# Designs tried in a protein design chat: VH-VL binders against NAD kinase (nadK). Part 81

Target 1, 268 residues: NAD kinase (nadK), of Syntrophomonas wolfei subsp. wolfei (q0aze0)
Amino acid sequence: MKIILVNNRFKENTEKKAQEIAGQLSALNVEVIIDNGLDEPYAGTVDFIMVLGGDGTMLRAARRYGQRAIPVLGVNMGTVGFLSNIEINELAEYLPLILREEYSLEARMMLEVAVFQQQSLLTRVFCLNELLLRSNSPRMLSFALEISGQKLEPYRGDGLIVSTTTGSTAYSLSAGGPIADPQLDAFIVTPVASHIINKRPLVVSPEREISLHLLEEREAIIGIDGQIKMDFGAENRVLIKRAPHPLLMVNLKAKPFFTSIDRSLQRQ

## First folded at step 4 (VH-VL)

Design ab1 (framework fv_inotuzumab)
Fold by ESMFold2-Fast, scan of step 4:
Structure ab1 (fold): chain C 268 residues (1-268), chain A 122 residues (1-122), chain B 112 residues (1-112)
Amino acid sequence: as target 1 above (268 residues)
Amino acid sequence: EVQLVQSGAEVKKPGASVKVSCKASGYTFTGYYIHWVRQAPGQGLEWIGGINPNSGGTTYRRKFQGRVTMTADTSTSTVYMELSSLRSEDTAVYYCAREGFLEWSPYGMDVWGQGTLVTVSS
Amino acid sequence: DVQVTQSPSSLSASVGDRVTITCRSSQSLVYSSGNTYLSWYLHKPGKAPQLLIYKVSNRDSGVPDRFSGSGSGTDFTLTISSLQPEDFATYYCMQGTHYPYTFGQGTKVEIK
């Protein structure tokens, strides 16, 4: 058995804990690869991915490894997030179940984002939460949205979010989007500070293709999962589709999504 | 105080080897790449290679492959670059520099050693 | 290897001038993560290089706001809005998207 431990080196408590866990797993004849973000993603075959950290670390792991159809377990190191399943102090209790492969898997859709300059592909990335198009200046954007070749009336405002259902509680929520059951597969398209009052969030089939481009020369940025930032100009086009593989999240214990989000919203 | 301190100047004969050290202090040594960059007289900056001190993993520019070896000693927070089969063209100031990450994204070489002059002459 | 070309190789300027240096790569510097690893450095004789700009447009801590970076894909620019006496130096761009890392040849900013 080969396991990748995904860790954030810039969190003081996580590196020491990752080394301890690696030692425990090695003592059980498990081969451990540590991914602390400093190297390219591990290119070899692995059986399991254990993510030590918060939601941000899980988003990075999903971008790096989510398309490989390998079980991914979120282990929270302190503050409970939405993407972790167990706490670090519970790991010893659940480790025998992990090693015997006695767990269930929950599939979470991902986005495939392709950015073009004219006809040339500049980059192709995957993400778990969302793509954000936003203005990078005080000027509002004018941009075109197409859904499966259907051209909508131009958007005017600060931007647009294209989100997975998992991302419905992230930036899309802050922009007025709906809370979605993460077990449902759908795109959520949420305007950011639109000047048009009847431009509402859309919930569309995950089989749709979504494209965006600017109608005027403006300073704009596209953001991926709040972690990747790219300049976006009138010469650029972005195409968003359902990624070929969902992220396979490990369930070792029940996590009550709706009560958790309800408590979180009341505290904001 | 974050610092990289390099070993002193070296004079070598052609065919010899040189080993330059770079001692890190003031930060988590294993959390940053260390790169080696040189500047020959009258020329620009040239990347030689880098090392991940946590894994020991290295990447070298092709023209130095087989002649350069980078190692890290975590007990002393020191990176070494050894260059063998020295030629007169290897005369240069050699710098070590750290490269870190903000939320896992590489960002530039923000802290540099003071440089080590290596002179190769007969 | 990805080639990085700077223009101009040298320029003469006076204090207060606006200075623009360009950097062009032989292929796209957008990484698979979506980030663009293009940085700019200031280098003076007898001293180590110092970071000015990372990931195209992000100013390093303590770098004056007269320095700005812009660009995308293969074309990048460093701008100094009002040149100061301490800014006479050689400037280098560097790509860190592809191995090997590649520096431009440098642009020397000299007193007129």
Scores: ipSAE 0.000, ipTM 0.385, lowest interface PAE 15.9, mean pLDDT 85

Design ab10 (framework fv_inotuzumab)
Fold by ESMFold2-Fast, scan of step 4:
Structure ab10 (fold): chain C 268 residues (1-268), chain A 123 residues (1-123), chain B 112 residues (1-112)
Amino acid sequence: as target 1 above (268 residues)
Amino acid sequence: EVQLVQSGAEVKKPGASVKVSCKASGYTFTSYAIHWVRQAPGQGLEWIGGINAGSGNATYRRKFQGRVTMTADTSTSTVYMELSSLRSEDTAVYYCARDRYFDSLTPYGMDVWGQGTLVTVSS
Amino acid sequence: DVQVTQSPSSLSASVGDRVTITCRSSQSLLYSDENNYLSWYLHKPGKAPQLLIYLGSNRASGVPDRFSGSGSGTDFTLTISSLQPEDFATYYCMQALQYPWTFGQGTKVEIK
């Protein structure tokens, strides 16, 4: 068995813990590859991915490995997060189940984001939470939204979020989007500070294609999972679709999604 | 040894185009991004754009978009930056620099640099 | 755009001095992956820039221990604990949290 341990090398606690876990796994005849997140993704075949850290580390792991159909387990190093399944102090208890492949998998849809300059493809990226189109200046954006060939009336505002259901508790929530059961597959389209009062969040089929382009030259950016940012101008177009493969998340214990989000909202 | 070697100095007239090369050696060319940074006389450093050497996908700073094109030739491990419609204010030393790439053309820390290419735009 | 401002714009120092250079950002450079997307470069006339510090506090390969980076969020410091003759140069910070990627205006460290 070959396992990738994904961590952040710049967090001393997680690096030390990753080395400790790698030693434990090696003693059980498991080959371990440590991925600190800053080097190229491991290109070889692996059986399992263990993510040691917070939600940010999980989002990075999803973009790097999510399209490979490999089981991914989130192991929380702290006390807050939506994408982990077990705590680090529980790992020893669950390790025998991991090695015997005695766990369930939850499929989480991902977005495929393709950015074009006119007819030329500039980049293609996958993500777990969302794409954000946002003004990068004090000026409001004017932009066009098309859903599966249906051209909506122009949008005016600070931007737009196209989110997965997993992303419903991230930026989409802050912009007024609904909280979605992550077991459902859907795009959630949430306006950011729309000038048009009746531009509401939309929940649409994950089989639809969503495209965006600017109607005026403005300084804008697109952001992906809050981790990738790039310039977006009137000559650019973005196409958003369901990614070919979902992220396969490992469930070793019951997830308290609704209880967790309820507590998070009470904290504020 | 890891190194980037750039083409020699260029003198161009206003309105012309210049194409600067950056040849990589000593590492896996397609696993890194190459960024371009310039310094005009008496000015600070300015990021122009970057390219994923493996895919050829490039991102440019907006003020150069429409005038700059970056390309990568994997057979020669060489990146090119072409700047068109040259103006006198484009007179600068142009540097290529290597950085990691896995998700985006983000310059985390550009650790290997070319020696620089002086481009002079004069009438 | 994220504005990064260095202070001072220039300073005079002697070999053996402790030198500190500050970089201030108009918004937090601390990201959801818990890294600060701020790097430091040394530049001398006629030579290419050299990476000193990446992701806020990590010393680049081959960079002497006298160089250190500190800070988080909006306030960052480059410290040279004991200035050497080869350290007289212009220093630049660079933010890479928000596109477009921007350098500070530079801090020139000159012989006193």
Scores: ipSAE 0.000, ipTM 0.482, lowest interface PAE 10.4, mean pLDDT 86

Design ab11 (framework fv_inotuzumab)
Fold by ESMFold2-Fast, scan of step 4:
Structure ab11 (fold): chain C 268 residues (1-268), chain A 122 residues (1-122), chain B 112 residues (1-112)
Amino acid sequence: as target 1 above (268 residues)
Amino acid sequence: EVQLVQSGAEVKKPGASVKVSCKASGYTFTSYAIHWVRQAPGQGLEWIGGINAGSGNATYRRKFQGRVTMTADTSTSTVYMELSSLRSEDTAVYYCARESIFGYTKPYFDYWGQGTLVTVSS
Amino acid sequence: DVQVTQSPSSLSASVGDRVTITCRSSQSLLYSDENNYLSWYLHKPGKAPQLLIYLGSNRASGVPDRFSGSGSGTDFTLTISSLQPEDFATYYCMQALQYPWTFGQGTKVEIK
């Protein structure tokens, strides 16, 4: 068995724990590849991906490996989040189940983001939570939103978020978007500080294609899962569609989404 | 040494306009935004708006939109904030503050001007 | 708008005391990049405000190590481990997750 162990290079305690776990797995005849973000994604075949850290580390793992149809398990290291299934202190208990492949999988949709300069493709990336278009100056943006060839009235404001249902509890929530059942496949289109007060979030079919471009010269940024940032100008266009493959998330124990989000939003 | 130096105190009558300056030195002026924050007597800090010093593009808090104008003069590395139709409630100390926008925004104010007291009284 | 609320509005303390100030936001300031878009500032009458903490927990250049920021999501704390005479001031938190940027009401730290 070959496992990729993904950790956050910027968190020292996570790096030390990753080395410890890698040693334990090696003692059980498991080959371990450590991905701490410093190198290119591992190009070989693997059987399982174990992510040590919070939601940010899981988002990186999803972008690097999510399209490969490999089981991915989130192991929480004490950070608050929604993408982990077990805690680090539970790993020893569940490890035999992992090695025997005794778990279920939950599919989570991903976005495919293609950025163009006129007709030339500049980059193509995948993400689990969202694409953010935002102003990179105090000035608000004016931009065009097109959904499956249908041109909407221009948007004015600080930006726009195109989110998966998994991303509904991330930046889209902070911008006033709805909380969505992650078992649903849909795009959530949420305005960021829109100048027009009645611009509301849209929930659209994941079969739709969404395109964005600026209507006037402005400094803007495209953000991917909050981790990749790219300059975006009036000569650029972005096309967003459903990624070819969902992320396959490992369920070792039931984690009820609705009671988890309800408790996270509560406390007096 | 990074410095933001503001113009001196102003006393205005209701209905008048005031123009406050913020002169920057010690850094590349066009790689940063300058924001304006005020503090009325007995009140906390309130964000008014900001301007990209390189492009001249400005964004304002909605309650000030229509009576505030921010401009940047790259030849003198100076940002101006003009507030019109002054009321007694506009009596405040007005601060300029710097945000880095080179490449990617860094959403905090690392340097501040010394403040300009604007008094609006009849 | 994202609202931030500070507690307490004022407190009295002596030199050497441990002081804690809290800041609560109306919605999570934790972005998917694992940063909390909250900063802390010190303000003294007649002087410019000064950055203390940025992105939730990072101490600004030149700020003494007695100042620390902690918390995540909606609840944040500024701690001064051993209050010094120059620390009697008003403290503000600010969210910069989205425009308009908003400050807390301030916490005044006064001599006991």
Scores: ipSAE 0.000, ipTM 0.391, lowest interface PAE 17.3, mean pLDDT 85

Design ab12 (framework fv_inotuzumab)
Fold by ESMFold2-Fast, scan of step 4:
Structure ab12 (fold): chain C 268 residues (1-268), chain A 123 residues (1-123), chain B 112 residues (1-112)
Amino acid sequence: as target 1 above (268 residues)
Amino acid sequence: EVQLVQSGAEVKKPGASVKVSCKASGYTFTSYAIHWVRQAPGQGLEWIGGINAGSGNATYRRKFQGRVTMTADTSTSTVYMELSSLRSEDTAVYYCARGLKYFSGSYPAFDIWGQGTLVTVSS
Amino acid sequence: DVQVTQSPSSLSASVGDRVTITCRSSQSLLYSDENNYLSWYLHKPGKAPQLLIYLGSNRASGVPDRFSGSGSGTDFTLTISSLQPEDFATYYCMQALQYPWTFGQGTKVEIK
């Protein structure tokens, strides 16, 4: 068995903990690859991905490895979040189940984001939570939104979020979007401080193709899962669609979504 | 050896334009962003803007929008910053700097710096 | 715009002293990736700036271990545990969470 350990070396003791876990796994004849995010993703075949950290580390792992259809387990290291399944102090208890492949998988849709300059593809990235289009200056944006070739009335405001259902509790929630059951596959399109008072969040089929471009030259950025920032101007276009593969999240422990979100909102 | 080498000092009259070059070597040019930072005499550091060397996408501080243009030439691994309609207040040392790569598209700090180019604007 | 302010504007110190410089941001620099998008630089007249600390607390390659960064959210500190002769310089923090990227006004560390 070959496992990738994804960690965030910029957090205290996470690198040390990753080395400790790698040693334990090696003693059980498991080959371990450590990924701290600075190098290119490991190109070889692996059987399992273990993510040590909070939601941010899981988002990074999903972007790097989510399209490989490999089981991914989130192991929380003391940070409250939605994307981990077990706590670090529970890992020893669950490790035998991991090694025997005695777990269930939950499929989470991902976004494929393609950015064009005029007619040329500049970059293609994947994400688990959302794409954020936002103004990077005091001026509001004027932009066009197309859904499966249907041209909507122009949007005016600070920006727009295109989110997965997994991302419904991230930036989309802060912008007034609905909380979505992550077992549903859907895009959630949430305006950010729209000038038009009656613009509402949209929930659309994940088979839809969403296109965005600026109608006026403005300073804007697109943000991917809050981790990648790209400049976006009037000569750019972004195309968003369902990624070819969902992220396969490992369930070892029951984690009831609705009581978790209820508890989180009460504490905030 | 990772290195950024800038063009030499320039003296310009008010209203003219200046184009400063920054030549990169020792790394994959298109995998990084190059930013420009200036320091006027007796003042602190001021970020002007940055360009992704692979995509050519540039972002500028609002006060320079319309006066500054950043371009990247992948064949020579060189970034250019052109500043037009020069004023005496534009007299400064201009630095190019490479964005430290955290992820593709995420450059949260400046790890390698050019030596600086003094631009003097005087009548 | 995200503003960053440093304190003090200047300080006098002797070789071997512990020096602390503070940087405060107008909004949280903690991102969804669990990192603070704040870096620290050393700048000497006639030289290019030099990166000391990135993502809040990570020492850049080749930077001596007497330099450390701490803090989270809106309050950050650069500490020099035992000041050396080459450390007399102006120090800047910078936020890279949101464009435009902004520097603090600088802290000049002068020989006593």
Scores: ipSAE 0.000, ipTM 0.413, lowest interface PAE 17.8, mean pLDDT 86

Design ab13 (framework fv_inotuzumab)
Fold by ESMFold2-Fast, scan of step 4:
Structure ab13 (fold): chain C 268 residues (1-268), chain A 123 residues (1-123), chain B 112 residues (1-112)
Amino acid sequence: as target 1 above (268 residues)
Amino acid sequence: EVQLVQSGAEVKKPGASVKVSCKASGYTFTSYAIHWVRQAPGQGLEWIGGINAGSGNATYRRKFQGRVTMTADTSTSTVYMELSSLRSEDTAVYYCARVHYDFLTGRSYFDYWGQGTLVTVSS
Amino acid sequence: DVQVTQSPSSLSASVGDRVTITCRSSQSLLYSDENNYLSWYLHKPGKAPQLLIYLGSNRASGVPDRFSGSGSGTDFTLTISSLQPEDFATYYCMQALQYPWTFGQGTKVEIK
């Protein structure tokens, strides 16, 4: 058995704990590859991915490994999040089930984001929550949105979010988007401070292709899961599709989504 | 306890190559990137490039393309920077520096530096 | 490339003075995580550079509290509230938002 252990090295507790867990797994004849975010993703085949940290660490793991159809377990290291399944103090209890592959999997859709410069592919990334297009200056953007070849009327405002259902509780929520059941597959298209009063969030089929480009030269950025930033100008185009594979999340413990989100919203 | 120790001063002729080493200790070598920064006499600091010590993947500033190569030896916890086709303008103190970089925490900076290696290109 | 412009290139000061150094970037260094990817370094001839401030405003371990960083987006300031003898040095800002990472030209703080 070969396991990738993903951690956030810059949080002292998580690096120390990752080393302890790696030692314990090695003692059980499990090969462990540690990914602390600075190294290139492990290129070989693995059987399981264990993520030690909060939702941010899960997002990084999903971006790096989510397309490999490998089980991914989120282990919370302190702060409660939406993407972790068990707490670190429960890991010893659940480890035998992990090693015997006695767990269920939940599929979470991901986005494939391709950014072009003219006709040339500049970069391709995958993400679990969302792509954010936003103005990087006080000036509003003017941009074109096309859904499966259908050209919508131009958008004017601060930007746009294209989100998965998992991402419905992240930036899309803050911009006025709906809360979606993460077991559903859909794109949620949420305008950010639109100047046009009739621009509403859209919920569209995950089989749709979404493209964005600027209609005027503006200072803008593309943000991926709140972790990657790319400059975006009038010569750029972005194409968003459903990723080929969903993230396969490990369920060892029941964690009801709706009571969790309801509790979170009542605290605000 | 973290230390980066660089090789000694070098004197080279134009057209030659120089290879500077940076030996790391006091941390998990493969978990950090090491970058190189130089300072020519009377000039400011200039970023040259960096290498991921675990993967060996390197990124270089465009002006050094074709002339610089960075490598990492995990068995000795040492990073090397080789600069070829040396010019008088390459006379500088060359520093290695450890990168504290993580998008999750937003930390992107040089936290520990080597003592510097003077490379003189003359005649 | 993101360009970083530092000012002034030099200044003369006395021990106890308040010193202000500015750094301007050609594009915003503020990321969606609300951090500014700008750091400040102190450099003395014959010694390695030393980290002072990271992510715009965070003081590095062991750095005296007289050093502070402020600003956001494109305009940043390093302040030394009461200059000490060991603070006569050259100061550099650096952006690490995008490769290539770029330094300001440096500000030399010298005795009058």
Scores: ipSAE 0.000, ipTM 0.391, lowest interface PAE 17.1, mean pLDDT 85

Design ab14 (from i2 with heavy chain E99D E100W Y101F Y102G D103E I104S L105D T106Y G107T Y108P; framework fv_inotuzumab)
Fold by ESMFold2-Fast, scan of step 4:
Structure ab14 (fold): chain C 268 residues (1-268), chain A 122 residues (1-122), chain B 112 residues (1-112)
Amino acid sequence: as target 1 above (268 residues)
Amino acid sequence: EVQLVQSGAEVKKPGASVKVSCKASGYTFTDYYIHWVRQAPGQGLEWIGGINPSGGDTTYRRKFQGRVTMTADTSTSTVYMELSSLRSEDTAVYYCARDWFGESDYTPFDYWGQGTLVTVSS
Amino acid sequence: DVQVTQSPSSLSASVGDRVTITCRSSQSLVDSYGNTFLSWYLHKPGKAPQLLIYGISNRFSGVPDRFSGSGSGTDFTLTISSLQPEDFATYYCLQGTHQPYTFGQGTKVEIK
């Protein structure tokens, strides 16, 4: 068995813990590839991906490996997040089930984001939560939104979020978007500072194509999963589609999504 | 000169509907949102909702949802607010006000109509 | 809803006095990009409200410089440095950061 162990090199003790777990897995005749974010994604075939950390580390793993149809397990090492399934102190208990492939998989949709400069493809990335278009200055943006060839009235405001259902509890929630069952496939389109724009969030079919471009020259940024940032100007266009493959998340332990989110909202 | 001119006072019976108009002049009608705010006797100002005259998109305060409808007629530069199922507690002065969206110096409710007194009595 | 509370509910003052009115929100009015949408209005019986201050501290066109605004986060202040006869009115703050828009309950400035 070959496992990729994903960790965050900038978190205290995570590198040491990753090495300890890699040693334990090697003792069980498992080949381990450590991905701490420094190098290119591992290009070879693997059987399983274990993510050590919080939601941010899971988002990175999803962007790097989510399209390969490989089981991905989130192992939390700190405060509880939405994308982890078990805690680090539970790993020893669940490791025999992992090695025997005795677990269920939950499919989570992903976005494919293509950014163009005029007619040239500038970049193509995948993400689990969302694409955020936002102003990078105090000035509001004026931008065009098109859904499967249907041109909507121009948007004015601080920005727009195009989210997966998994991303409904991330930036989209903060911007007033709905909480969505992550087992559903849909795009959620949420205006940033929506009360100023007088636009409502939209829930649309995952088969739709969404395009965005600026109507005025402004300082704007495209953000992906809160981790990738790039400048976005009037010469740029972004095209968003459902990614070809969902992320396959490992379910070893019942995690009640709705009671978890309800409790989190009461404490925020 | 920017001006918002509202229709005259109304007296309605409980259960009736009232439709108040707000006619805009002195600016490009579709460049600004129009909001509605009311003041009941002895009460403060209360936001009801707003409309984008360019697309007809509306936002209503939750407590008025299902009873309030806002519409815009671009040919006459007029916004309407219709409030149905009137109750005595709907007695108030109703104001329209414009709201600008565009730049960082957002100026909310910069010009207001003169107000329309709506009295709900049996 | 975001609750907005003004203090005091009323005050008595003489022409020439310095008047301070405060506005407190139940949660931060800073949006995700650092913008704060807090404005102040003057309202007299039989007249429409008038915009005085927007974005915490920006004076609207034609508003005298005796009016000033300050504050951040949840605590905001309107100051009238030297009260004039035309300033006896009710003052309202408005938060526009969170839906729905909410006004404070008002502060009535009366002649002493």
Scores: ipSAE 0.000, ipTM 0.371, lowest interface PAE 17.6, mean pLDDT 84

Design ab15 (framework fv_inotuzumab)
Fold by ESMFold2-Fast, scan of step 4:
Structure ab15 (fold): chain C 268 residues (1-268), chain A 123 residues (1-123), chain B 112 residues (1-112)
Amino acid sequence: as target 1 above (268 residues)
Amino acid sequence: EVQLVQSGAEVKKPGASVKVSCKASGYTFTDYYIHWVRQAPGQGLEWIGGINPSGGDTTYRRKFQGRVTMTADTSTSTVYMELSSLRSEDTAVYYCARGEYLDFWSEPYFDYWGQGTLVTVSS
Amino acid sequence: DVQVTQSPSSLSASVGDRVTITCRSSQSLVDSYGNTFLSWYLHKPGKAPQLLIYGISNRFSGVPDRFSGSGSGTDFTLTISSLQPEDFATYYCLQGTHQPYTFGQGTKVEIK
């Protein structure tokens, strides 16, 4: 068995803990590849991905490896979040189940994001939570939204979020979007509105294509899962589709979504 | 060894512009944001803005918008901050600092700092 | 803008004393992913600021064990368990959750 161990090099003890776990796995004849973010994603075939950290580390892992249809386990290192399944102090207990492949998988849809400058593709990325288009200045944006070739009336405001159902509890929630069951496949389109006119969030079939472009030159950025930022101007266009493969998340212990979000909303 | 080395002290008249440089070494220049922070005499630290050296994307604190410009030269691993329409209250020590890692956990904190550049604005 | 207020603004202490500095934000510093971005810095006249703690409680490389951070939501603390001569300085917290990023006004720790 070959496992990728993803960690955040900037968090206390994560690098030391990753080395400890790699040693334990190696003693069990498991080949371990450590991805701490410094190098290119590992290009070889692997059987399992273990993410040591919080939600942000999981988002990075999903961006790098989510399209490979490999089981991904989130192991919490102290930061409470929605994307981890077990705690680090539980890993030894669950390791035999991992090695025997005795777990269930939950498929989570991902976005494919393509950014163009005029007719040229600048970049193509995948993400688990969302694409955010946001003003980078006090001025409102004016922008066009097309859904499968259908041109909507122009949007005005501070921005727009195009989210997966997994991302419904991230930036989309903060902007007034609905809470969605992550078992559903859908795009959630949530306006980031100023004081004037509020457009409602949309829930859109994952088979549709969404495109965005600015109608006037403004200082704007696009953000991917809060980790990648790019300038976005009137010469740019972004195209959003359902990614070819979902992220396959490992369930080793019960983590009921609705109870978790209900408790989180009462505390936040 | 990560190092950020800034240009030397500047004395400017009100209304002039100043351009401060920050040369990075000891790491991959395009992997981290660079931020600028100042401290006026007798005052605390104030964040001015930051730049992504890979794409040139910038974010500025609103009070400096229109007066500050940050640029990056990847061939020399150098970030520049230009502040125009200088006022006496712009007299401060200006620091560059390395910020968050790109394409990773996006916590903005400042782990390595330049030595500082004193900018004095007086007639 | 998120306002960040430190308490106290200054304090006098002796070597060996336990020192606690508080940082309070006007808004929660928890982002949409459940992370909190709060860091602490030590600043001495004529020197660049130095990172002590990031992510509320993680000590930066080379920072002595006497420095510790804690807190959640809007209330955060930096503790120096046994003050040393080199610790007389001004301390700043920084919130990095909301733009623009904002520093506290500073807490000056001076010799008694």
Scores: ipSAE 0.000, ipTM 0.433, lowest interface PAE 14.2, mean pLDDT 85

